# VH-VL binders against q960a1r229to459: the designs that were tried, part 25

Target 1, 231 residues: q960a1r229to459
Amino acid sequence: LKGDRIELLLPKNIDQFKKFKKDRTVISSGLITRFVSTRNPKEFSQKWISTKYVKEFNEITVNKDSVVVGAALNIQKMADTLTSSLSINIGKEIDSFIQKFSSPQIANFATWTGAIISGAKSSLSVSDLLILFNVLDAKLTLLNNSGELTQVAIEEFAEKKLFATHTIVNAIFSRSLTGFLFCLKLGETSEQDSTNFNFAALVGNQVSRIFVGLGGQPKRLTSLEVHIDAL
Short names: E, the ipSAE of ESMFold2; O, the ipSAE of OpenDDE; V2, 0.75 times the mean of E and O plus 0.25 times the DockQ between their complexes.

## First folded at step 8 (VH-VL; framework fv_solitomab_arm2)

Design n4 (at its last look DockQ between E and O 0.68; V2 from the best seeds 0.00; counts 0 for: pae O 10.9 > 2)
Fold by ESMFold2, look of step 8:
Structure n4 (fold): chain C 231 residues (1-231), chain A 119 residues (1-119), chain B 106 residues (1-106)
Amino acid sequence: as target 1 above (231 residues)
Amino acid sequence: DVQLVQSGAEVKKPGASVKVSCKASGYTFTDYYMHWVRQAPGQGLEWIGYINPSRGYTNYADSVKGRFTITTDKSTSTAYMELSSLRSEDTATYYCARWGYNYYSLDYWGQGTTVTVSS
Amino acid sequence: DIVLTQSPATLSLSPGERATLSCRASQSVSYMNWYQQKPGKAPKRWIYDASNRATGVPARFSGSGSGTDYSLTINSLEAEDAATYYCQQYTTWPLTFGGGTKVEIK
């Protein structure tokens, strides 16, 4: 029999986060309520660390060739930044697609990192945010347990299960993307129900990107891309 | 052509509220973010915030949050800005301005609404 | 927040002279825009992304710069150019503006 006590650290910058992260369960600002509310002792950790107040995880930087979105941002803030920084044909579709899988309240509270990690962990569910990251060729900056930063494609993050050994610092989206983004979500009932099938295509880009979601990691349709690029 | 037409000048006493309208025409209202900017007499421009008119999501400058509320009415293609608990230093011209997504700048501006706060 | 400092505050020149307006940022800026504002009127987009003229802007206007240092040049000043010019950045939120440079015709 033990008395449990929860310690939650709220670092203010990445140097503090690196220093205090050791042996602590990382929680994002959009998922704090879920972790704190769990009553399952097997999932329970006495020492937690939050990304909510880390300056570098809340930063947005719009560069000429890229948009960098910190890991602690909510889904809607990420979407607003992308639509303001990408072409309207891509940004408008991003905003429309997010409406199909999250309500305004959820988008304003849930972090994009929580949604990405949930999608990457599942071998059965169809993740709408994960397919969006794939079609946009998103890169992730990761912090390993040694405090080193690496950059990986979203495909590698999910395929190699890097969510188990790394902390997401930010996402990087290319601003060289052109053309039209098309996203489709099919569920069983309402648009906010779980997705049975999704599809995302970026057409008219230098190299088209086309993905389908059938369960687990989105699958890239490279032969279709070649045909579309030949038009 | 794109037009942003704002409501008329307002004269208010300290402690009152004001609501300024900005009616958009010549484009699909829900496709473009609307920003608000103010300018005190003889001063420069200060960004207040924006609204995503399709979702109703807003983002405000930290320096002004708490008293400003930005809203929209999709059915009339109109954005609104409300400022509560007015102070004399809120005397300014308030502009709505549309975000130009391919230009990363504020491409069309309303004519401005002068709000005067005096005892 | 990114602070933009414009200089000079006022520039009084004769027609035909070359005007150079400076905008310095507290940190690197990815998108520097310029707006022209005449008395009693709303600002107009004038230069976007450092050097691109908005539609209808005369060729005598040019913008340049990168990083923290930007400028707006009027090669041969005309009477209708009398206005206040504001720089504005988009690199992160919030958007911020410079204090303005008032261009006057002697």
Scores: ipSAE 0.478, ipTM 0.767, lowest interface PAE 2.9, mean pLDDT 84
Fold by OpenDDE, look of step 8:
Structure n4 (fold): chain C 231 residues (1-231), chain A 119 residues (1-119), chain B 106 residues (1-106)
Amino acid sequence: as target 1 above (231 residues)
Amino acid sequence: DVQLVQSGAEVKKPGASVKVSCKASGYTFTDYYMHWVRQAPGQGLEWIGYINPSRGYTNYADSVKGRFTITTDKSTSTAYMELSSLRSEDTATYYCARWGYNYYSLDYWGQGTTVTVSS
Amino acid sequence: DIVLTQSPATLSLSPGERATLSCRASQSVSYMNWYQQKPGKAPKRWIYDASNRATGVPARFSGSGSGTDYSLTINSLEAEDAATYYCQQYTTWPLTFGGGTKVEIK
């Protein structure tokens, strides 16, 4: 799709995506489109590349030990996949947490990557998905400018601000997690489509994981983890 | 005792619509995905789609996408599938089947609903 | 889509004989299930996750396999085993079934 001010490429697979992504801004696949990677943010004429039709970004793979969710999938699909693939105690909490995430429209039409990127970019943003990914110790498969794929922890992704130079291809979740997941979301009002505070705790696992979201990258509560694990 | 009970047989003309029901009992309805599978006469099984009753999220096979709609009524623990724009090739027995967490198998099936599309 | 190819299409054997049903996937799969279906009846879960017998399934049934190759074995056929058996994968959407193997007892 070519216009006077905008050029949008719609690759069908990751190989095409790799070829076209150079000097282009990567955008999410949802109706609520967000920047996945910023490469030409200040140009009058914007060159874009979308993940919408990239096959590899739309795949779900369930393995014995892991669940892989493509970057182009919407929040609800991602959540449902995790709900069905992780232990009952964890999965049910994920489902419940996502039900409180936002409006159904947002869950159905926005990519999960958008929420992750938004949360990672902004120090003010409290991302429910970002805290969920942290508490679950999620990994991201990233595509760099050289066309290479790398796997990084979600904490590293946010800390190093890899969204500026990398494209999320998928997320990988471990199916070996045990215990109970507790998630909390607080907004100004019960119906507000925003989060001011969130909390996530995985307890009863080999190592407890506890995070709090106050803006930007969630904070790990290591002292509390140690305390809980000592009980 | 888990049971899935489906509605009765349907005969429709091409282009018409029909809605099949699947009433679940013996378990918490919202804790399990509900799938639909069809079987044309003398043929194999074909996955059609599923719904998460808890949230209403659905997914469909490409062969029926845009024509079939899966819904649920949590208050009655019933799953529905509306078949629209019916074609002769939609003639089949349609099954609802439960899909549980971490089992990744269809562990309970309805008795099936035969839908016949003929001019 | 992952294509599952079952072989043979039909298997006719005598009681007491051993039956081996094959299911091959077009790519590696993580979960393979088998269903038994008798004429005029709904399918029943028979083997799940490659090798686990569902409740009520006789011990003479067994499942095995990994990657792209899976099999269902009946070590000593009985008359009641006459049915069509379908393999089904869950690795990527959409769920797909094999074409089925019809087991006939002579």
Scores: ipSAE 0.000, ipTM 0.531, lowest interface PAE 10.9, mean pLDDT 87
ESMFold2 (binder alone), look of step 8: mean pLDDT 93; pTM 0.950

Design n5 (at its last look DockQ between E and O 0.75; V2 from the best seeds 0.00; counts 0 for: pae E 9.5 > 2)
Fold by OpenDDE, look of step 8:
Structure n5 (fold): chain C 231 residues (1-231), chain A 120 residues (1-120), chain B 106 residues (1-106)
Amino acid sequence: as target 1 above (231 residues)
Amino acid sequence: DVQLVQSGAEVKKPGASVKVSCKASGYTFTDYYMHWVRQAPGQGLEWIGYINPSRGYTNYADSVKGRFTITTDKSTSTAYMELSSLRSEDTATYYCARWGYNYEYSADYWGQGTTVTVSS
Amino acid sequence: DIVLTQSPATLSLSPGERATLSCRASQSVSYMNWYQQKPGKAPKRWIYDASNRATGVPARFSGSGSGTDYSLTINSLEAEDAATYYCQQYSTWPLTFGGGTKVEIK
């Protein structure tokens, strides 16, 4: 698509995406589109490239040991996939947690990637997905500007601010996680996407994982983990 | 006992619409996905789509995307599939099938099927 | 999409013989299921996750495979085994079925 102010490319696969993204701003798929390289969706960009039709970004793969969710999928699809693929005690909590989103439209039409990037950029609102990804020890497949794919932990992604230089291709979740997942979110109101605080704890796993979100990158509560694991 | 009971056969003209129902019983409706699979006469099985009854999320095969709509009524434990813009190629027996969560990646129960015939 | 190719298309054997049905995927899959369908009836889950017999499935049935190659074996055919068997993958969206193998008993 070519307009007066913008030029949007819609690649169909990752190879085309690699080719086209060199001089373009990557935007997410979905009805609620986010810029990967900017925190402000209203920021003007003349040249865009979308993940909307990129095959590899829209795939769901369930393996014996892992679940892979493409970056272009909406939050609901991601949540449903995890709910159905992870252990019941974890999956059901994920479903419940996502259901607490104030706007169904966001869940159904916004990419999970947008929420991850926004959270990693230390937005005013706490990203529920970012804390979820952290507690689940998610891995991200990233595409750098050179066209190379790498896999990194979600914590590293946020800490190193890889969103500035990389494009998320997919997320990978381990199916070996056990125990119970507990998620809590607090916002200004129950009807607004204005989470100010969230908490996630995976307990009963080989190693407990506990995170709190107060803005930006979730903070791991290592001391609490040690305490819990000692019980 | 788990049962999926589907609505009766339908005969429609090309371009018309039809809505097929699948009433579930014997289990918690929202704890399982509901998938739809069709089979043209003398042909194999084709996955059409599914819905998460708990959340209402759906996904469809490309062959029916934009034309078919899967919905549910939790109060009656019934799944629906509306077939719009019917084509002759849509002539088939349509099955609803229950798929489980969490490591149950198969259709363990099927409806009896609903035959939809599209003819001029 | 993952294409599942089943072979043979038709298998005609006598009671007591061993039947082997093949399902090959165009790419590696992790979850392969088999369904039995008799004429005029809905499919029934028969083998799930490659090698697990569904409830009520006789022990003479077995499933195996990994990656791209899966098989369903009937150790000693009985008349009641006459049906079409479909393989189906649940590893990658969209879900896909094989073309089916029709088992006929002579």
Scores: ipSAE 0.024, ipTM 0.582, lowest interface PAE 6.3, mean pLDDT 87
Fold by ESMFold2, look of step 8:
Structure n5 (fold): chain C 231 residues (1-231), chain A 120 residues (1-120), chain B 106 residues (1-106)
Amino acid sequence: as target 1 above (231 residues)
Amino acid sequence: DVQLVQSGAEVKKPGASVKVSCKASGYTFTDYYMHWVRQAPGQGLEWIGYINPSRGYTNYADSVKGRFTITTDKSTSTAYMELSSLRSEDTATYYCARWGYNYEYSADYWGQGTTVTVSS
Amino acid sequence: DIVLTQSPATLSLSPGERATLSCRASQSVSYMNWYQQKPGKAPKRWIYDASNRATGVPARFSGSGSGTDYSLTINSLEAEDAATYYCQQYSTWPLTFGGGTKVEIK
């Protein structure tokens, strides 16, 4: 109905992805549904490239000092990896916090990258994944349009709006984090998983990290960190 | 003490289904992932999937994807596997195994195994 | 998938001799575990994270290695050590096992 086939490339590795990514719109399984439902189909590129089958975007790597989670993984697989790979006091809290995520369907359907980008773009919404990434001091590996890879802190990704010019390849979490992670989320109703306030604290690490989500980018509570670290 | 006790041996025909139970005791069931590993007669070990008992989320090996389902019953601390559309190559001993973490990152406790035989 | 190649397939030695079991990975891994399995029994965790003995494992067992090359050594074989030993990697999903080394006592 409304025209010819759309070109869709299905690269199998990152070298093919880099080679063919130019001038194409990047999609994932969850993202493709949103593009199809847009009010103006002519805004779609006729040339698409998928991350779904790129080996490197689907990899999970546990190193001695880090955990690397590929960008095409869903939220639940990321959470499972972190829960299994970090210290027990941090991993169990991650698992508990994700259980309160907006719905199990979202956790198994949506990629973590979609949730992070949505949170980074919003000046009003409170993002549970974004505060989690901030408290864990996550780093992102980004690919620019020239095929070059860079690594940035999660704070920089949102502050500099790098979602507009870069493709996320993976996230990197330190396995050297210590102490206790505490996460709290408050929604408007228990039957609706939307969040209007969240809080995350990692205490007993060398320098505490404490964040609050009231809308937009999580805010670091540096004064509270100094107080807690002085005890 | 941590124990994993599995249900008894099963003999099935091709195309049938089998359900194997794994009852856990001696630890908080929802704190640890449960893995399933199988071993064909005279062969090595093959990982086939896991479940997060706290959330009910699963991950399956490609070799059994679409036919394999892992579930839990938190009230009885029991994990289940079900394999449908059985084939002769599914003949194996199936083990449940608890996944240790905090620098262990290995299957620290194993069930005794359940032999599933698929024959015409 | 990471392929783990164990050698030898069978190791037949006398009591008191030293046994060395090899496990080679198709790419570098950060975690290598070893399991002991006797006929008709479930595997038991034996060595984790390359060199740590599981509870109850005799001191004559030691594990070593890094990267792609790992080994399990039994420095004075006992009759009860007759079993098949499997290596297993964690670093990359899916989890994979080696084909096993069967240790026999002459």
Scores: ipSAE 0.007, ipTM 0.556, lowest interface PAE 9.5, mean pLDDT 81
ESMFold2 (binder alone), look of step 8: mean pLDDT 91; pTM 0.935

## First folded at step 9 (VH-VL; framework fv_solitomab_arm2)

Design p1 (at its last look DockQ between E and O 0.81; V2 from the best seeds 0.00; counts 0 for: pae O 5.5 > 2)
Fold by ESMFold2, look of step 9:
Structure p1 (fold): chain C 231 residues (1-231), chain A 119 residues (1-119), chain B 106 residues (1-106)
Amino acid sequence: as target 1 above (231 residues)
Amino acid sequence: DVQLVQSGAEVKKPGASVKVSCKASGYTFTDYYMHWVRQAPGQGLEWIGYINPSRGYTDYADSVKGRFTITTDKSTSTAYMELSSLRSEDTATYYCARWGYNEYSFDYWGQGTTVTVSS
Amino acid sequence: DIVLTQSPATLSLSPGERATLSCRASQSVSYMNWYQQKPGKAPKRWIYDASNRATGVPARFSGSGSGTDYSLTINSLEAEDAATYYCQQWSTWPLTFGGGTKVEIK
């Protein structure tokens, strides 16, 4: 970082956030992970704005058809919310996968948005949270620079590099998913929480979703899905 | 045969601490989240917080002071709630309650532990 | 926090009469549950997700509602139905309960 003054704004609601967001680098509780993962020091801005205290980014809403999880929540709170609000065969696997995913220290403090952005930016790393979002067909609500909200699938967020031009407001998970979720993580050592390979499959009475993580964005195995769905 | 059995009634003076246990049986303890709910005499029910027993993560109602601590012991399938710096208004019956999958409600409750705080 | 307002506070009715218990939320909710509590006993799950009876709940109990307005009906009151009934929401954290409706048998 240069010797220039750092300015940090701490808005309390989404209207204040929209007003002051222009030309500022957004900071979340997962910001440390983003800074550690980036190789480009020029991404460090002198003018910052935080999502941490924005009321709407800390909200959780459980609807009949969906679960909406605010962008500022930590990974563990998001996981607990999904586990409590999805079917048993999906929720229990999410709870189990998070145990393999990261230590309680990281999951309790890092935001899910920081982890998602880091995963979406990387061409080398295998992201456990990103594959989970893909297998669950997560949608993101995004805020652009002009204050407009849009919704996109998690795949589009990464493919079109929307992390560069948009701020995540929340994630939306369908409660209409059925079947059984299976997640696998293989890492270097459990203490580093690094993943060399991961795999996630949602198989059952609906359209299957199957993904592998080999580096970069998870890859969907549509040929295997068709095979399994035909049985 | 799911059962939640809580520790016995407590009588305490203001400023003391109390620790209430909730022993679970008839299911895999780490598969279900445990919540705590209290009820002051003649009053309604108030949600306190929950614990993820496999991860130890807790979250509490904003109205609960930093005086409540929820923990678990996986080896004995027991959840605990500890309340410090007791006040007379903490006099209540404290319940543990299990969160039910697919029904999204408390499916099993402990019998309750009455904590009386008197000066 | 979502406030749940139950009315009436007390219903005093004779056996065989219809009892209707109201629960109004301060904003729209997606999940409303009901618990029965008898004096000196723990609450029991009674109705979940607005209208589903918990195991062992008699068919004379029914739940209904959506949005902000929910109700619990006992279509032919029996002596063992004397209890306090609490509604409870889960659409946002924290979980909140209504103040209860005490059902008494004359």
Scores: ipSAE 0.498, ipTM 0.789, lowest interface PAE 3.1, mean pLDDT 84
Fold by OpenDDE, look of step 9:
Parts: sequence; structure tokens; C-alpha cells
Structure p1 (fold): chain C 231 residues (1-231), chain A 119 residues (1-119), chain B 106 residues (1-106)
Amino acid sequence: as target 1 above (231 residues)
Amino acid sequence: DVQLVQSGAEVKKPGASVKVSCKASGYTFTDYYMHWVRQAPGQGLEWIGYINPSRGYTDYADSVKGRFTITTDKSTSTAYMELSSLRSEDTATYYCARWGYNEYSFDYWGQGTTVTVSS
Amino acid sequence: DIVLTQSPATLSLSPGERATLSCRASQSVSYMNWYQQKPGKAPKRWIYDASNRATGVPARFSGSGSGTDYSLTINSLEAEDAATYYCQQWSTWPLTFGGGTKVEIK
């Protein structure tokens, strides 16, 4: 599509996407994506490329040991996939945690990628999805400007600000996680799918994972994890 | 015991609408996804959609997207499927089926509801 | 969509014989289930996750396979085994079923 101010390409697969991405801004569907893309109107690009119809960005793959969720999928789809694919003691908590979203519209129309990116950029609030990804030790498949795919931990993604140079292709979740998941969020914000405070703990796993978010990126409570694992 | 009991047979004309019900009992209704599968006369099984009763999220097969709507009533533990803009090709027995948590399969099925679309 | 091809379409055997039903997927799948359906009845879960017998399923039934090739085997057929068996995959949405294999007992 070509308009007076914008040119939008709609590739159908990742190869086409790679070919056309060069000097284009990546866009996906959803309110959060729009928010991320329009944060600075001065940086508005006339050339856009969408992930909406890229096959690899829209796939859900359930493996024996992992779940893969495409970057173009909405938050609800991602959440439902995890809820149905992980153990009941983890999946039910995920479902409950996501149900507490302030706006169902965000869950249905915004991509999880948008939420993750927004969260990774924020210093004032903590994305619920971001802390969830951290506690579940999610991995992101990233596409760089050279067309290479890499896999990184969600912590690394945020710490290195890879959202500035890379495109998220999918997220990978382990299905081997055991134990119980506990999540808490307080102080919802009106502008983002984030809260002022959130907490997530996976305990009863071989290695406990505990994260807390308050006015910034989630922090891992390693000392507590060690103590819990010793019990 | 887990049971899924569906509403009775329906006969409709092309273009009409019908709503089929599936009452669940014997388990916590919101803990399991409910799917719908149909079977045309003498044909195989076709997945057509599902709902997460806890949140109400739905997804559909391309063949019925935009025409079929799945809903739930938590208070009565009942799943519904409304079939709109009926076509002759929609003539089938429709089954509700529970998705078994952690078993990743349909562990319980309703008895089926036959919907006949004829002019 | 993942296409599941079942073979044979119909299998006619005598009691006591061994039956092997095949289900081939157009691409690798993670979970394969089997359902038994008798005429005029709803399907019943029979085998889940390739090789697990559902509750009440006789030991003469077994499932195996991985990747793109799966099978359901009946070691010694009984009259009550007459039914149509469907395979079903869960790897990518949408869920899909095979065309079914009708088992007839002579």
C-alpha cells in the first residue's frame, strides 16, 4: 500500500520480510504497537513493513519441550497458548494473571511483542508480560539488520536494548518447568499494559525463579531463590 | 462424572440462524477449554472452534469464521455455538468436546446435535 | 494447515487378526491423538499423545509414532472393535483430523 505519507509492505514470509526490511519501520497490529511506533512523532518514517501476514510471525508451535509463539500474535492468543500448554500449576496462574488486565481490548488487539517492547523501554512501570517472560525464562528469537536470527534471554533483550536494532520473530517457552507459579500485580496504569508493582515466583522447580518489578525493569531475587531451593 | 449434554436436533433453512447448547457437569467449567467439532453425514470430523470459558476468548476455523460464534454462560456451565448465515454445507452433527488439560486431547464429548440445513 | 492422511480408508479383517492403521501428517506434529467412533455415536478418546491408552481402552490397542508417521495397532481384533478411527494433531493451529479408517470385522 502506498499513500501520500506512508508506504506499507505486507510480506508473506520471513524471507520476504528480510528482503524488504532494510530502511523500513516494523509495524504490527494492536494498540500497544501503535503506542510504541508513535512515541516520537518526529521520528515517523514514511516506509513501513508489517508482520501481520508473515507466516513465521503468526504461528503457534507446540513442541514436546517448548512452546513457540509468533511475534504478531495478540496478547490473548499468547496467554491462551501458554495456559493450555504448560502445567496446570503454572498455566492457571498465567490465565489468572492475564485476566486482570485493565482492558480486554488491549489483550485482544495488541501484540505481546508490543507489550514486551514497551515494557523494556519503560523506567516508570513494569509490564506484566515482561515479568511473566522473565519468571518463565522465555527466549526471544531476534532478527537483526543483517538478516541473521539469534536467540536471547528476555533479560538480555531488555538490558542490551535490542529492541532498537532487532525485530522479534517469536518467543520460546519451556514446557519442562515444574512447580507452582505465583503472580501479583498492583497499581495499574492507564497508558500501558503495565503496573507500578508486580511480582512473579516460580517455586518447586529445580531452580526457583523470583522476580519483582517496581518502577522499572524486573529484578531477580537470587538470594531468595537460593534459600527456597535449599528447602 | 464429567458429562456434556447438548441440545436437540435442529432443522433450518439457508440463511437462518441456530444456537446449539452444551451443558457441562462434573468438573470446574472454567478450568477447561471447550471446543466444537462437526461431522457432515458420512464424512469425517472437522474442528471448527474453541472458547476459553474463564476469559471468553475464542478462535475459529476459516471455514466458519465470521458466521459462527461461541459463547459461554459460567453460571450454568453451558457453552453455546450460534450458527449464522447457514448454508447447506453446514449440515452436520455438531459436537462439543472438552480439551483435556495436560493431556492435550478431547477427553469428553457431547452426544452431538444434528443441524440440517435444507431449502 | 496440517493435513492428516489415514490409510487404509477401510480395513476388513477377521476376529483375532492384527490391524494396523496409519496416519501420516503433511509436516511434523508434536501431539497425535486417536478417537474411536461407532455409527450414530460421538467419538471417544482412544489414544492420546501417540501412545497412551485412554481410560477403559483394552490393552490390545496400542499407538506409536513420531514426526510425520503415526500408527494405531490392534493386536487381536474383536467384534466390538468395529468402528471408524480418526487421528488428530495438535502442533499448529488449526486442529485437524484425519479422514478416518473404518475397521470392519468379518
Scores: ipSAE 0.026, ipTM 0.618, lowest interface PAE 5.5, mean pLDDT 88
ESMFold2 (binder alone), look of step 9: mean pLDDT 93; pTM 0.949

